# Miniprotein binders against Ribose-phosphate pyrophosphokinase 1 (prs1), part 12

Target 1, 284 residues: Ribose-phosphate pyrophosphokinase 1 (prs1), of Archaeoglobus fulgidus (o29666)
Amino acid sequence: MVILVGGTNGLMALKVAKISGLPLCYSHVDRYPDGEKYFRFASNIDGEDVVIFNSMHPNPDEIIFETLLIAETAYSNGARSVTCVFPYFAYARSLDTVKGEALPIKTVVKVLKAAGVKKIITVDFHLQENVFGVEHVDLTGMEKLAEYCLEEFSDSFTVLAPDEKAAFWAEKFAAKANCDVVALRKIRIDAENVIIDDLRTGVEGDVVIVDDIVSTGGTVCQAARIAKRAGARRVFVACTHAILARDAMMRILESGIEDIVSTDTILSPVSHVSVADVIASALS
Short names: E, the ipSAE of ESMFold2; O, the ipSAE of OpenDDE; V2, 0.75 times the mean of E and O plus 0.25 times the DockQ between their complexes.

## First folded at step 8 (miniprotein)

Design p73M (from s3 with L73M)
Fold by ESMFold2-Fast, scan of step 8:
Structure p73M (fold): chain B 284 residues (1-284), chain A 110 residues (1-110)
Amino acid sequence: as target 1 above (284 residues)
Amino acid sequence: SPEDKIEELAQLIEKLVDRIEKLASKGDPRELLKEIYELAEAIWRLFEEALKLGNPDIAEEVIQLAEAILDLMEEIYNLARQGSPEKLRDKIKRLAELIQTLKDKLEQLS
């Protein structure tokens, strides 16, 4: 088994290789002047199980195509199998569509399988179900995030899930932190209007809002305002995937959120928690 | 190419370091935080592009420097939130030195 160096989140691949003791596989990745990709293995991979590391952010289309190119090239050069680690997996927003709307997850799944990807490893995969038609292992950053929050933010807090889907991750976080969980429910009245339920019983002390993804910050900012109105002293945010635009961070701080932490599945100034050891264990 | 992107990113990092040093003295937290975000993103892209060269000596250098640079970025982020401009300038200078070390190694090994 060899770990391919390169691609998005190459630091994660290096950390995982160091922890696991697995050898590194080197390659040259480039683009021609017209934008076409160039890829070549620099290491001998004949008979090897090749592990590709790519987080699908910020350019998921580019990362997906690169992954397909690498997988096909690996098999052409004698690889026994290809495993893909996607610490962040894009296009997993929903399985629901309206007439005429694309369902990108279906396309992505089909092309990964067609390229011969045998196994996919993800961290806190948004859909919380196997859609790949190949072996899928979903890991979690929630326990590591809970440890960080207890050490750095507050030694006692209530966990708040900003919606029902987030309750899945919030429960894992809370189990490690040994604390209570409250889940808010989003009520959609039309495409333009979304309402979040208020906390019925109030809340005391510190609150940590837990979600898998923080993108625009809108959902966590709304949850923070609800928590503060319900009596929260300090509000923090913990998430696995910090998709954060620069504007999102300022918005979060302006909403009265004291601080935010995420994992290194996507590198950001708040990615203080590493999931490299969790991934390394899954490759052993 | 990765070589072209490395050069572009190194120049961007130098520009961002200069802007952060100037903003630290002026005390604008919003602008400062935005520049720190851009700096972190540019540094991580620099690491990714360096690894695409497929050179084991470069990968070893990235491994050795990355933890120190990432720890320093966390300190810089925290100091910017606290509004400690003297300490922030010291950390930014140290960061620039580590990035320069990486840049020099990349040029020698490429």
Scores: ipSAE 0.560, ipTM 0.803, lowest interface PAE 2.6, mean pLDDT 85

## First folded at step 9 (miniprotein)

Design e1 (from b5 with I63L; at its last look DockQ between E and O 0.58; V2 from the best seeds 0.00; counts 0 for: pae E 1.7 > 1.5)
Fold by OpenDDE base, look of step 9:
Structure e1 (fold): chain B 284 residues (1-284), chain A 110 residues (1-110)
Amino acid sequence: as target 1 above (284 residues)
Amino acid sequence: SPEDKIEELLQLIEKLIDRIEKLAEKGDPRELLKEIYELAEAIWRLFEELLKLGNPDIAEEVLQLAEAILDLLEEIYNLARQGSPEKLRDKIKRLAELIQTLADKLEQLS
């Protein structure tokens, strides 16, 4: 097994290689003036199980194509198998569609399989199930996040899931932290208005809001306001994938959130937790 | 050509350093925080581009610097939130210096 340094998540690849002791193979990746992708392996990979690291942020379309290109090239050069590590996997927000809507995850899965990808590794995959039709290992950053929060934020807190879907992540986090979980429930009043049910029970002490993805910050900000109204002392946020749009951080701070932590699945100033060791353990 | 790519990256680094240095001039806390995040993203993109050169020496340098830069960005972010301009300037300077080390390494390879 060799870890490819190339693509869009090379830093993660390096970290994992260092931890696991797995050998590296390097590549040359570039673009032509017209925007077309160039890729070349810089080492012999004949007979090797090649591992590609490509977190699907910020350009998921390009990253997917690049992954296909690399995978096919790997096999053309004698690779025994291709494993893709997508710490963050995009286009996995929903399996539900209305009439006429695309289901991008279906297309993504189809082309990955067509390119010969044999195994997919993700970290806290949003759909929480194997949709790939190939071997899939979903790892978690929640335990590491919990450890961090206990050390850096508060030695005692209540975990708050901002919605029902987030409860899955919150439970994993809380299990490690050995604390209670409170889940907010979205009540749809009408097609356009969603009210979050107020915390029926007061929250005393510190609260950590837990979710897999924080994008605009809207959901966690709303949860934070609810927690504060319910009596929370301090409110923190922990998430695996911090997409954090440009204005998201300001919104978060203005909502009364004390601090936020994420993993290095997407690098940001709040990526204080690395999942490289978790990934390394899965490969070795 | 590889040489052309290195030159491109050197220019990118120069632009980043300029942006980093100008960070100290931002007076609006909101603007400052926004810029820090944008800079962080740009730095990460730079790292990935450097790794795409396929050079093990560069890769090692990137790996060594990445953690330090991440920590430094966090410090800068926190200082920006707290409103400590003097300490902030020192950290900004340090960040620029760390990024410059990458340029120095690239120049040695050209």
Scores: ipSAE 0.685, ipTM 0.860, lowest interface PAE 0.7, mean pLDDT 91
Fold by ESMFold2, look of step 9:
Formats: C-alpha cells, structure tokens, sequence
Structure e1 (fold): chain B 284 residues (1-284), chain A 110 residues (1-110)
C-alpha cells in the first residue's frame, strides 16, 4: 500500500503516511496553458495498492475529475487497487430533491465506481448513510474536536446543534465531552436557512455549537444569538469542515462568537484539529 | 503551472507579512485579523503547490517545516485577537524567517 502525494490538502496525505508508516509515491500535477489538467506518476506503482487523498474543496468538479484521472492512470500503470480518502466529500448536501433538481451525489458515486475506486474513506460524511455501492468507511473528527474544546475553549459547556440534522454529529461530540445536546429547528426559505426555534428552558454557562459543515456562517451566527438570548455566557463553534464562504470568517467573529475551530479536512485559518491520526488508524 | 503559482504565492506572502507588521504597530484590528487569515491561507496553498511538484526532497522539507509554521500561525492568530502587539511582532518575525528558509531551500533544490 502506498500513499499518493499531490492532491488537495496534500499535507494530510503526508502526515498520514508518516503516522502510519506507509510509503509515499509521488506525482507531477500541472495544467496546460488552456487549463486542462496534466498528471504523471513520478514513482513506480506497479503491483501496488494506491491510496489517493483529495478533499473536494475549493474546486469540487476539478478535484473529482482529478481523482478519476489519477485512478485510471494508476490502473494503467499496474496498480492492484485504488482507495480514495476524501476527508471532505462534496455534493452530499441532501438525498431529497424537488422536481427537476439534480442529485449530484448519485453522479459522483457512479463515476468513482466506474474509475475502479475500490474503497472510499470519508470524515464526517454529511449524508450519514452509505450511498457508495463500494466499501465505505466514515470516520469522525468529533472526538478530537471535543478534546480541543475542553482543553482550549471551556472545561464545561452545553452542546448546541443548530438544527436537527446536526444532532447526529453533536451527539458524537457530546459523548466525548460528557455533556447534553440541545437541538434547534431550522427551515429553508429561498436558499437561506432560518432558525425558527428558541431555547425554551434557557441555557447557562458556555455553549459550543457543533455541526459537520460551516459554510457562510449564517446558521451558526443565528444559533449563537439564540443561545446568548437564552443566557449563554460564551458561545464557540466546532465543525469538521470549515468551508467559510462569502467572508464567513469575519462575520462569525464579529457576531459575538468567541472562537471557532475546525479539523484539517479543509485548510483554513481555524483548522487547528488534525484528523491525520484518525485516518492513519483506518489504513492500518 | 505549479512553479508560476509558487512564485506568486511567495510574493503574496512577503507582501502580507509586511502589511501585518505595519498593522501590528498601528492599525484597524479587524484589518489585522483579515490579513493574518489571508497569510495563513496563502501559506497552506503554498504547501499544496509544493507537494504537486513530485519532488521527494521538497516534500520532506515541507514536512520538516510545516509543524513549526502552523504552530506559529495559531500563535499569531491568538495574539492578534488578544491585543498583544509586542509578542505578535516577535512571532511574525519568526514566521518570516521560516518562510525565507523554505524559499531558500526550494531555490537550492530546483
């Protein structure tokens, strides 16, 4: 088994190789002047089981195509198998569609399988279901995030899920932090999400808002205001995947949220919690 | 190409460090924090572009320096939020030294 260096968030691949003791293989990744992707293995991978590391951010379409290109090239060069680690897996927003909407996770899974991907490893996969039709291992960063929050944010807090879907990850986090979870209810209006619930019984002390993904920050800012009105002392945010779109970082910090932390599944200014050891354990 | 992007990122990082040093003395705290975020993202993008070169010696150098650089970025982020300008300037200087060390090694290995 060899780990390919050269994908997005390639520092993750390098860290995982060091922790696991698995050997590295190298590639030259470039673009032609017209923007077409160039790829070449710089290592002999004949007979090897190749592990590809590609977080699907910030350019998920490009990264998905890159993954297909690498997998096909690996098999053309004698690889026995291809495993893909997608620390962040895009296009997994929902299995529910309105009339006429695409279901892109179905498309992505189909092309990965067609490229011969044998096993998929994710971290805190948003859909919470196996949709892949190949072996899938979903890992969690929630215990590592909980440890960080206990050490760096507060020694005692309430976990707040900003919506009912986030409760799944919030429960994993809270089990490690040994605390209760409170979930808010959220509905979608014209591509915006609004929280339509208040904390009826109040909250005391520090609060950590937990979700797998923070994108524009609107949901966590709304949850923080509700928590503050309900009596929260300080409000923090912990998430696995910090996308932080449309100037979200500054909006979050200016909203009265004390601090935010994420894992390194997506590189960001707040990706302080590494999941490299969690991934390395899954490869051993 | 990755080589073109690396040169662009190194130039951006130098510019950001200079601006952050000025903002640490006197400047809008919100602008200071914004520039630190841009610096962190540029540095992480630099690591990604370096790892695309297919050069094991460059990859080993990234691994050797990354922990120190990432630890400094976290310290700089925290110091900028806490209003500790003396300590902030010291950490920015150390970060600039590590980035220069990386840049020098890249030139030697190229």
Amino acid sequence: as target 1 above (284 residues)
Amino acid sequence: SPEDKIEELLQLIEKLIDRIEKLAEKGDPRELLKEIYELAEAIWRLFEELLKLGNPDIAEEVLQLAEAILDLLEEIYNLARQGSPEKLRDKIKRLAELIQTLADKLEQLS
Scores: ipSAE 0.653, ipTM 0.840, lowest interface PAE 1.7, mean pLDDT 87
ESMFold2 (binder alone), look of step 9: mean pLDDT 78; pTM 0.763

Design e2 (from e1 with E48D; at its last look DockQ between E and O 0.71; V2 from the best seeds 0.72)
Fold by OpenDDE base, look of step 9:
Structure e2 (fold): chain B 284 residues (1-284), chain A 110 residues (1-110)
Amino acid sequence: as target 1 above (284 residues)
Amino acid sequence: SPEDKIEELLQLIEKLIDRIEKLAEKGDPRELLKEIYELAEAIWRLFDELLKLGNPDIAEEVLQLAEAILDLLEEIYNLARQGSPEKLRDKIKRLAELIQTLADKLEQLS
């Protein structure tokens, strides 16, 4: 097994290689003036199980195509198998569609299989199930996030899931932190208006809002306001994938959130937790 | 050509260092935080581009510096939030120095 350096998440690849002791294979990746992708393996991979690291942020379309290109090239050069590590996997927000809508995850899965990908590894995959039709290992950053929060934020807190879907992540986090979980419930009043049910029980002390993805920050900000109104002392946020739009951080801070932590699945100023060791353990 | 790519990256680093140095001139806290976030993103993109050269020596340098850079960005972010301009300037300077180290390494390969 060799770990490819040259994908979108090369730093993760390096970290994982260092931890696991697995050998690296390097590549040359570039673009032609017209924007077309160039890729070449810099080492012999004949007979090797190749591992590609490509977190699907910020350009998921490009990253997917690049992954296909690399996978096919790997097999053309004698690779025994291709494993893809997508710490963050895009296009996995929903399986639900209305008439006429695309289901991108279906397309993504189809083309990955067509390229010969044999195994997919993710970290806190949003859909919480195997949709790939190939071997899928979903790892978690929640335990590491919990450890961080206990050390850096508060020695005692209540975990708050901002919605029902987030409860899955919150439970994993809380199990490690040995604390209680409170889940907010979204009540749809009409097609356009969603009200979050008020915390029926006051929350005293520190609160950590837990979710897999924080994008615009809207959901966690709303949860923070609710927690504060319910008596929370300090409110923190922990998430695996911090996409954080440009204005998201300011919004988060203005909502009364004390601090936020994420993993290195997507690198950001708040990526204080590495999941490289978790990934390394899965490969070795 | 590989040489052309290295030159391109050197230019990118120069621009990045300039942006980092000008961070100290930002007076509006909101603007400052926004810029820090954008700079962080640019630095991550730089790491990716450096690793795409396929050079083991560069890769090792990136790996060694990445943690330090991440820590500095966090510190800069926190200092910006707290309104400590003097400490902020020192950290900004250090960040620029670390990024310059990458440029120095690239120059050695050219």
Scores: ipSAE 0.706, ipTM 0.868, lowest interface PAE 0.7, mean pLDDT 91
Fold by ESMFold2, look of step 9:
Structure e2 (fold): chain B 284 residues (1-284), chain A 110 residues (1-110)
Amino acid sequence: as target 1 above (284 residues)
Amino acid sequence: SPEDKIEELLQLIEKLIDRIEKLAEKGDPRELLKEIYELAEAIWRLFDELLKLGNPDIAEEVLQLAEAILDLLEEIYNLARQGSPEKLRDKIKRLAELIQTLADKLEQLS
């Protein structure tokens, strides 16, 4: 088994190889003047099980196509199998569609399988089920995030899930932190407005809002306002994947949230928690 | 070419560092944090572009320096939020030195 360096978040691949002791293989990745991708292996991978690392951010379409090229090229060069590690897997927003709407996760899975991907490893995959039709291992960063929050944010806190779906992640976090979880429910008032159910029982002390993904920050900012009104002293955010779209970082910090932390599945100024050791253990 | 993109990123990083140093002395804290975010993004892109070259010696240098660079980015982010401008300036200077070390090694290994 060899780990390919040269994908998105290639530092993760390097760290995982160092921790696991697995050998590296190298590639040259480029783009022609017209924008077409170029790829070649710079190592001999004949007879090897090749592991590709690609976090699907910020350009998921480009990264997906690159993954297809790499997988096909690996087989053309004698690879025995291809495993993909996607620390962040895009296009996993929902399995529910309205008539005429695309279901892009289905397309992405189909093309990965057609390229010969045998196994997929993710971290805190949003859909919480195997949609891949190949071997899938979903890992979690929630225990690492909980350890960080206990050490760096507060000795004691209540975990707040900003909606029902986030409760899954928040419970994993809270189990490691040995604390209680409160889950808010989104109540839709109309097509454009969503409110979060009020905390009627109050909360005292510090609160950590936990979710797998923070994108624009609107949901966590709303949850923070509710927590503050309910009596929270300080409000923090922990998430696995910090997309932080459209100046979300500034909006979050200006909303009265004390701080935010994420894992290194997507690199940012707040990606202080590494999941490299969790991934390395899954490759052994 | 990959080398052209790496040079563009190194120039961008240098300009961002200069702007952040000015903002750390006299500047809007909100703008300071925005520039630090952009610096971090440029550094992540630099790592990825270096690793796309397919050169094991460059990859080893990235691995060697990345933890220190990432730790400094975290410290810079925290200091910018706390309003500690003299400590912030010292950490930015150290970060610039590590980026220059990486750039010098790239030129030597070419």
Scores: ipSAE 0.748, ipTM 0.884, lowest interface PAE 1.3, mean pLDDT 88
ESMFold2 (binder alone), look of step 9: mean pLDDT 78; pTM 0.780

Design e3 (from e1 with L70M L73M; at its last look DockQ between E and O 0.69; V2 from the best seeds 0.00; counts 0 for: pae E 1.7 > 1.5)
Fold by OpenDDE base, look of step 9:
Structure e3 (fold): chain B 284 residues (1-284), chain A 110 residues (1-110)
Amino acid sequence: as target 1 above (284 residues)
Amino acid sequence: SPEDKIEELLQLIEKLIDRIEKLAEKGDPRELLKEIYELAEAIWRLFEELLKLGNPDIAEEVLQLAEAIMDLMEEIYNLARQGSPEKLRDKIKRLAELIQTLADKLEQLS
């Protein structure tokens, strides 16, 4: 097994290689002036199980194509198998569609399989199930996040899931932290208006809002306001994938959130937790 | 050509250093925090581009610097939030220096 240094998640690849002791193979990746992708392996990979690291942020379309290109090139050069590590996997927000809507995850899965990908590794995959039709290992950053929060934020807190879907992540986090979980419930009043049910029970002490993805920050900000109204002392946020649009961080800070932590699945100023060791353990 | 790519990256680094140095001139806390976030993203993109060169020596340098830069960016972010301009300037200077080390390494390879 060799870990490819190339693509969009090379730093993660290096970290994992260092931890696991797995050998590296390097590549040359570039673009032509017209925007077309160039890729070349810099070493012999004949007979090797090649591991590609490509977190699907910020350009998921390009990253997917690049992954296909690399996978096919790997096999053309004698690779025994290709494993893709997508710490963050995009286009996995929903399996539900209305009439006429695309389901991008279906297309993504189809082309990955067509390119010969044999195994997919993700970290806190949003759909919480194997949709790939190939071997899938979903790892978690929640335990590491919990450890961080206990050390850096508060030695005692209540975990708050901002919605029902987030409860899955919150439970994993809380199990490690040995604390209670409170889940907010979204009540749809009408097609356009969603009210979050107020915390029926007062929250005393510190609160950590837990979710897999924080994008615009709207959901966690709303949860923070609810927690504060319910009596929370301090409110923190922990998430695996901090997409955080430019204005998201400001919104978060203005909402009364004390601090936020994420993993290095997507690098940001709040990526204080590395999942490289978790990934390394899965490969070795 | 590889040489052209190195030159491109050197230019990118120069631009980043300029942005980093100008960070100290930001007076609006909101603007400052926004810029810090954008700079962090740009630095991460730079790392990935450097790794795409396929050079093990560069890769090693990136790996060594990445943690230090991440920690420093966190410190800068926190200082910006707290409103400590003097300490912030020192950290900004350090960040620029660390990024410059990458340029120095690239120049040695050209």
Scores: ipSAE 0.696, ipTM 0.865, lowest interface PAE 0.7, mean pLDDT 91
Fold by ESMFold2, look of step 9:
Structure e3 (fold): chain B 284 residues (1-284), chain A 110 residues (1-110)
Amino acid sequence: as target 1 above (284 residues)
Amino acid sequence: SPEDKIEELLQLIEKLIDRIEKLAEKGDPRELLKEIYELAEAIWRLFEELLKLGNPDIAEEVLQLAEAIMDLMEEIYNLARQGSPEKLRDKIKRLAELIQTLADKLEQLS
């Protein structure tokens, strides 16, 4: 088994190889003047099981196509198998569609299978079910995030899920942190007004808002304002995948959130929690 | 080409470092944090482009320096939030030294 360096978030590939002791293989990745991708292995991978690392951010379409090129090229050069690690897997927003709407996760899975991908490894996959039709291992960064928050943010806090969908990850986090989870739910009073029921009785002490993805920050900022009004001392955010689109970082800090942390599935100034050891264990 | 992108990123990083130093003097925390975010993205982009070269010696240098750079970026982020411009400038200088060390090694390896 060899780990390919040169994909998106290739630093993760390097860290995983260091921790696991698995050998590296290398590639030259470039573009022609017209924008077409160029790819070539710079290592002999004949007879090898190749592991591709490609976090699907910031250019998911480009990264998906790159993954297909790499997988096909690996087999053409004698690879026995291709495993893909996608620390952040894009296009996993929903399985529900309205008329005429694409279901892009279905398309992505189909082309990965056609390229011969044998196994897929993800971290905190948003859909929470196996949609791949090949071997799938979903790992979690929530325990690592909980450990960080206990050590670096506060030794005692309430975990807040910003909506019911986030409760799944918040519960994993809270089990490690050994604390209660409160999930925000919106109760409609009339056409213009919504009240959050569970925090009306107040909250004492520090709060950590937990979700798998933070993109523009709107959801966590709303949750933070509600928590502060309910009596929270300090409000923090922990997430697996910090996309932080546009001015999200500034919006989050200006909203009264004390700090934010993420894993390194997407690199950012707040990606302080590495999941490389979790991934390395899954490759052993 | 990757080599051209790497040179552009090194120049961008140098410019961002200069702007961050100036912003730290004036106590403009919103712009300061935004530029620190842009600096982090430029550095991670630099690592990505370096790893695309297919050169094991360059990949080893990236691995060797990445932990120190990650630790410095966390310190820089925290100092910028605290409004500690003297300490911030010291950490920015250290980061610039690590980036220059990487750049010098790239010239030797190419």
Scores: ipSAE 0.696, ipTM 0.857, lowest interface PAE 1.7, mean pLDDT 86
ESMFold2 (binder alone), look of step 9: mean pLDDT 77; pTM 0.753

Design e4 (from e1 with W44Y; at its last look DockQ between E and O 0.57; V2 from the best seeds 0.00; counts 0 for: pae E 2.2 > 1.5)
Fold by OpenDDE base, look of step 9:
Structure e4 (fold): chain B 284 residues (1-284), chain A 110 residues (1-110)
Amino acid sequence: as target 1 above (284 residues)
Amino acid sequence: SPEDKIEELLQLIEKLIDRIEKLAEKGDPRELLKEIYELAEAIYRLFEELLKLGNPDIAEEVLQLAEAILDLLEEIYNLARQGSPEKLRDKIKRLAELIQTLADKLEQLS
């Protein structure tokens, strides 16, 4: 097994290689002036199980194509198998579609299979199930996030899931932290208006809002306001994938959130937790 | 050509260093935080581009410096939030130095 350096998640690849002791395979990746991709393996991979690291942020379309290109090239050069590590996997927000809508995850899965990908590894995959039709290992950053929060934020807190779907992540987090979980419920009043049910029970002490993805920050900001109104002392946020838009951080800070932590699945100024060791353990 | 790519990256680093140095001149806290975030993203992209060269020596340098740079960016972000300009200047200077180290390494390979 060799770990490829050259994708969009090269730093993760290096970290994982260092931890696991697995050998590195280097590549040259470039673009022509017209934007077309160039890729070349810099070492012999004949007979090797190749591991590609590509977190699907910020350009998921390009990253997917790049992954296909690399996988096909790997097999053309004698690779025994291709494993893809997508710490963050995009296009996994929903399996539900209305008439006429695309289901991107279906397309993504189809083309990955066509390229010969044999195994997929993710971290806190949003759909919480194997949709790939190949071997899928979903790892979690929640335990590491919980450890961080206990050390850096508060020695005692209540975990708050900002919605019902987030409860899955919050529970994993809380199990490690040995604390209670409170889940907010979204009540749909009408097609356009969703209200979050107020915390019926007051929250005393510190609160950590837990979710897999924070994008615009809207959901966690709303949860933070609710927590504060319910009596929370300090409110923190922990998430695996921080897609934080440019103005998202300011919005988060203005909502009364004390601090936020994420993993290095997507690098950001708040990526204080590495999941490289978790990934390394899955490969070794 | 590989040489052309290295030159491109050197120019990118120069621009980043300039942005880093000018960070201290930002007076509006909101603007400052925005700039820090954008700068961090640019630095992350730089890491990726450096690793795409396929050079083991560069890769090793990136790995060695990445943690320090990431930590420093966090510190800068936190200091900006707290409004501590003096400490911020020192960290900004250090960040520029670390990024320059990457440039120095690239130059050695050209």
Scores: ipSAE 0.741, ipTM 0.883, lowest interface PAE 0.7, mean pLDDT 92
Fold by ESMFold2, look of step 9:
Structure e4 (fold): chain B 284 residues (1-284), chain A 110 residues (1-110)
Amino acid sequence: as target 1 above (284 residues)
Amino acid sequence: SPEDKIEELLQLIEKLIDRIEKLAEKGDPRELLKEIYELAEAIYRLFEELLKLGNPDIAEEVLQLAEAILDLLEEIYNLARQGSPEKLRDKIKRLAELIQTLADKLEQLS
């Protein structure tokens, strides 16, 4: 039987259990006085196929180690298999490194495999390819985000990818919203890179800036400024993973961005779009 | 301990609700949104700490109340953005009632 286990960021496991009807194993998660992590299953998982839920935010190193601890403990207590759901997967910045530079996703994958993880499920995984060496299912929140934006932000808008890398996500969003996509490009003017406004004919009406991850907000604020100069009426942001600190969100709203929405892969006051049903379907 | 952290979070939530009620009267939208952000984070952290206890009865209470509380948080955020202070105060009172219901149930189960 399949049994769901939540780690430190286990509210997603609870939501998925509610939607799917799959049982939830309750867990004791704590720390010893010296700071070492404590974990214990509060339910019997002998003979079960265990699914561990843990978004890698805000403390990815701690959460990765916790996940290894849960996986090993599951096998020691008779689990048949371990699948991990990482709604937000950290360390997925790039596969390209310079000499001497660590490639930490290689390390993370290696230790997950060593702990016996057989399958990994992610939502809008930044690298867009299977780097895991085990079964990987990447789900998307972009359709749910598009539906929310049509219902709650604007009946009609242009989708703006804030850079060329974001175009992949913006296209998925726009396909659901049935609207046009514009991608901003960085063009080298001298030894530095400068974003050049390529909204040639201008923009009338509302704009939604779309990306998978919004971290410091610098990229979306820059894109919003360009869109406003091009004639945009209102500018909104939609992203899967809002890493935003509290003060970063306020800075974004002060930049002339009307509002921001994210999924619940990272919980915040703007994580209004749940992906729990998308994850539940992948486990059925 | 997790129990001490839960008590601290409940006290923080009470203080944040009181500050938000006062800010809703003053009509200071930026500070109001900042406090609502902090309230939401405290409530999310409360749910996470409650689930860490490994107590199935407590987890069932979180399951029963979480959707209503999360829906109220979204409504509160939107009303604060729109500048609708009477409706905002009503929703804050409903949220406080749900948090108190959760707190009372936790006392019975502990």
Scores: ipSAE 0.593, ipTM 0.806, lowest interface PAE 2.2, mean pLDDT 85
ESMFold2 (binder alone), look of step 9: mean pLDDT 79; pTM 0.785

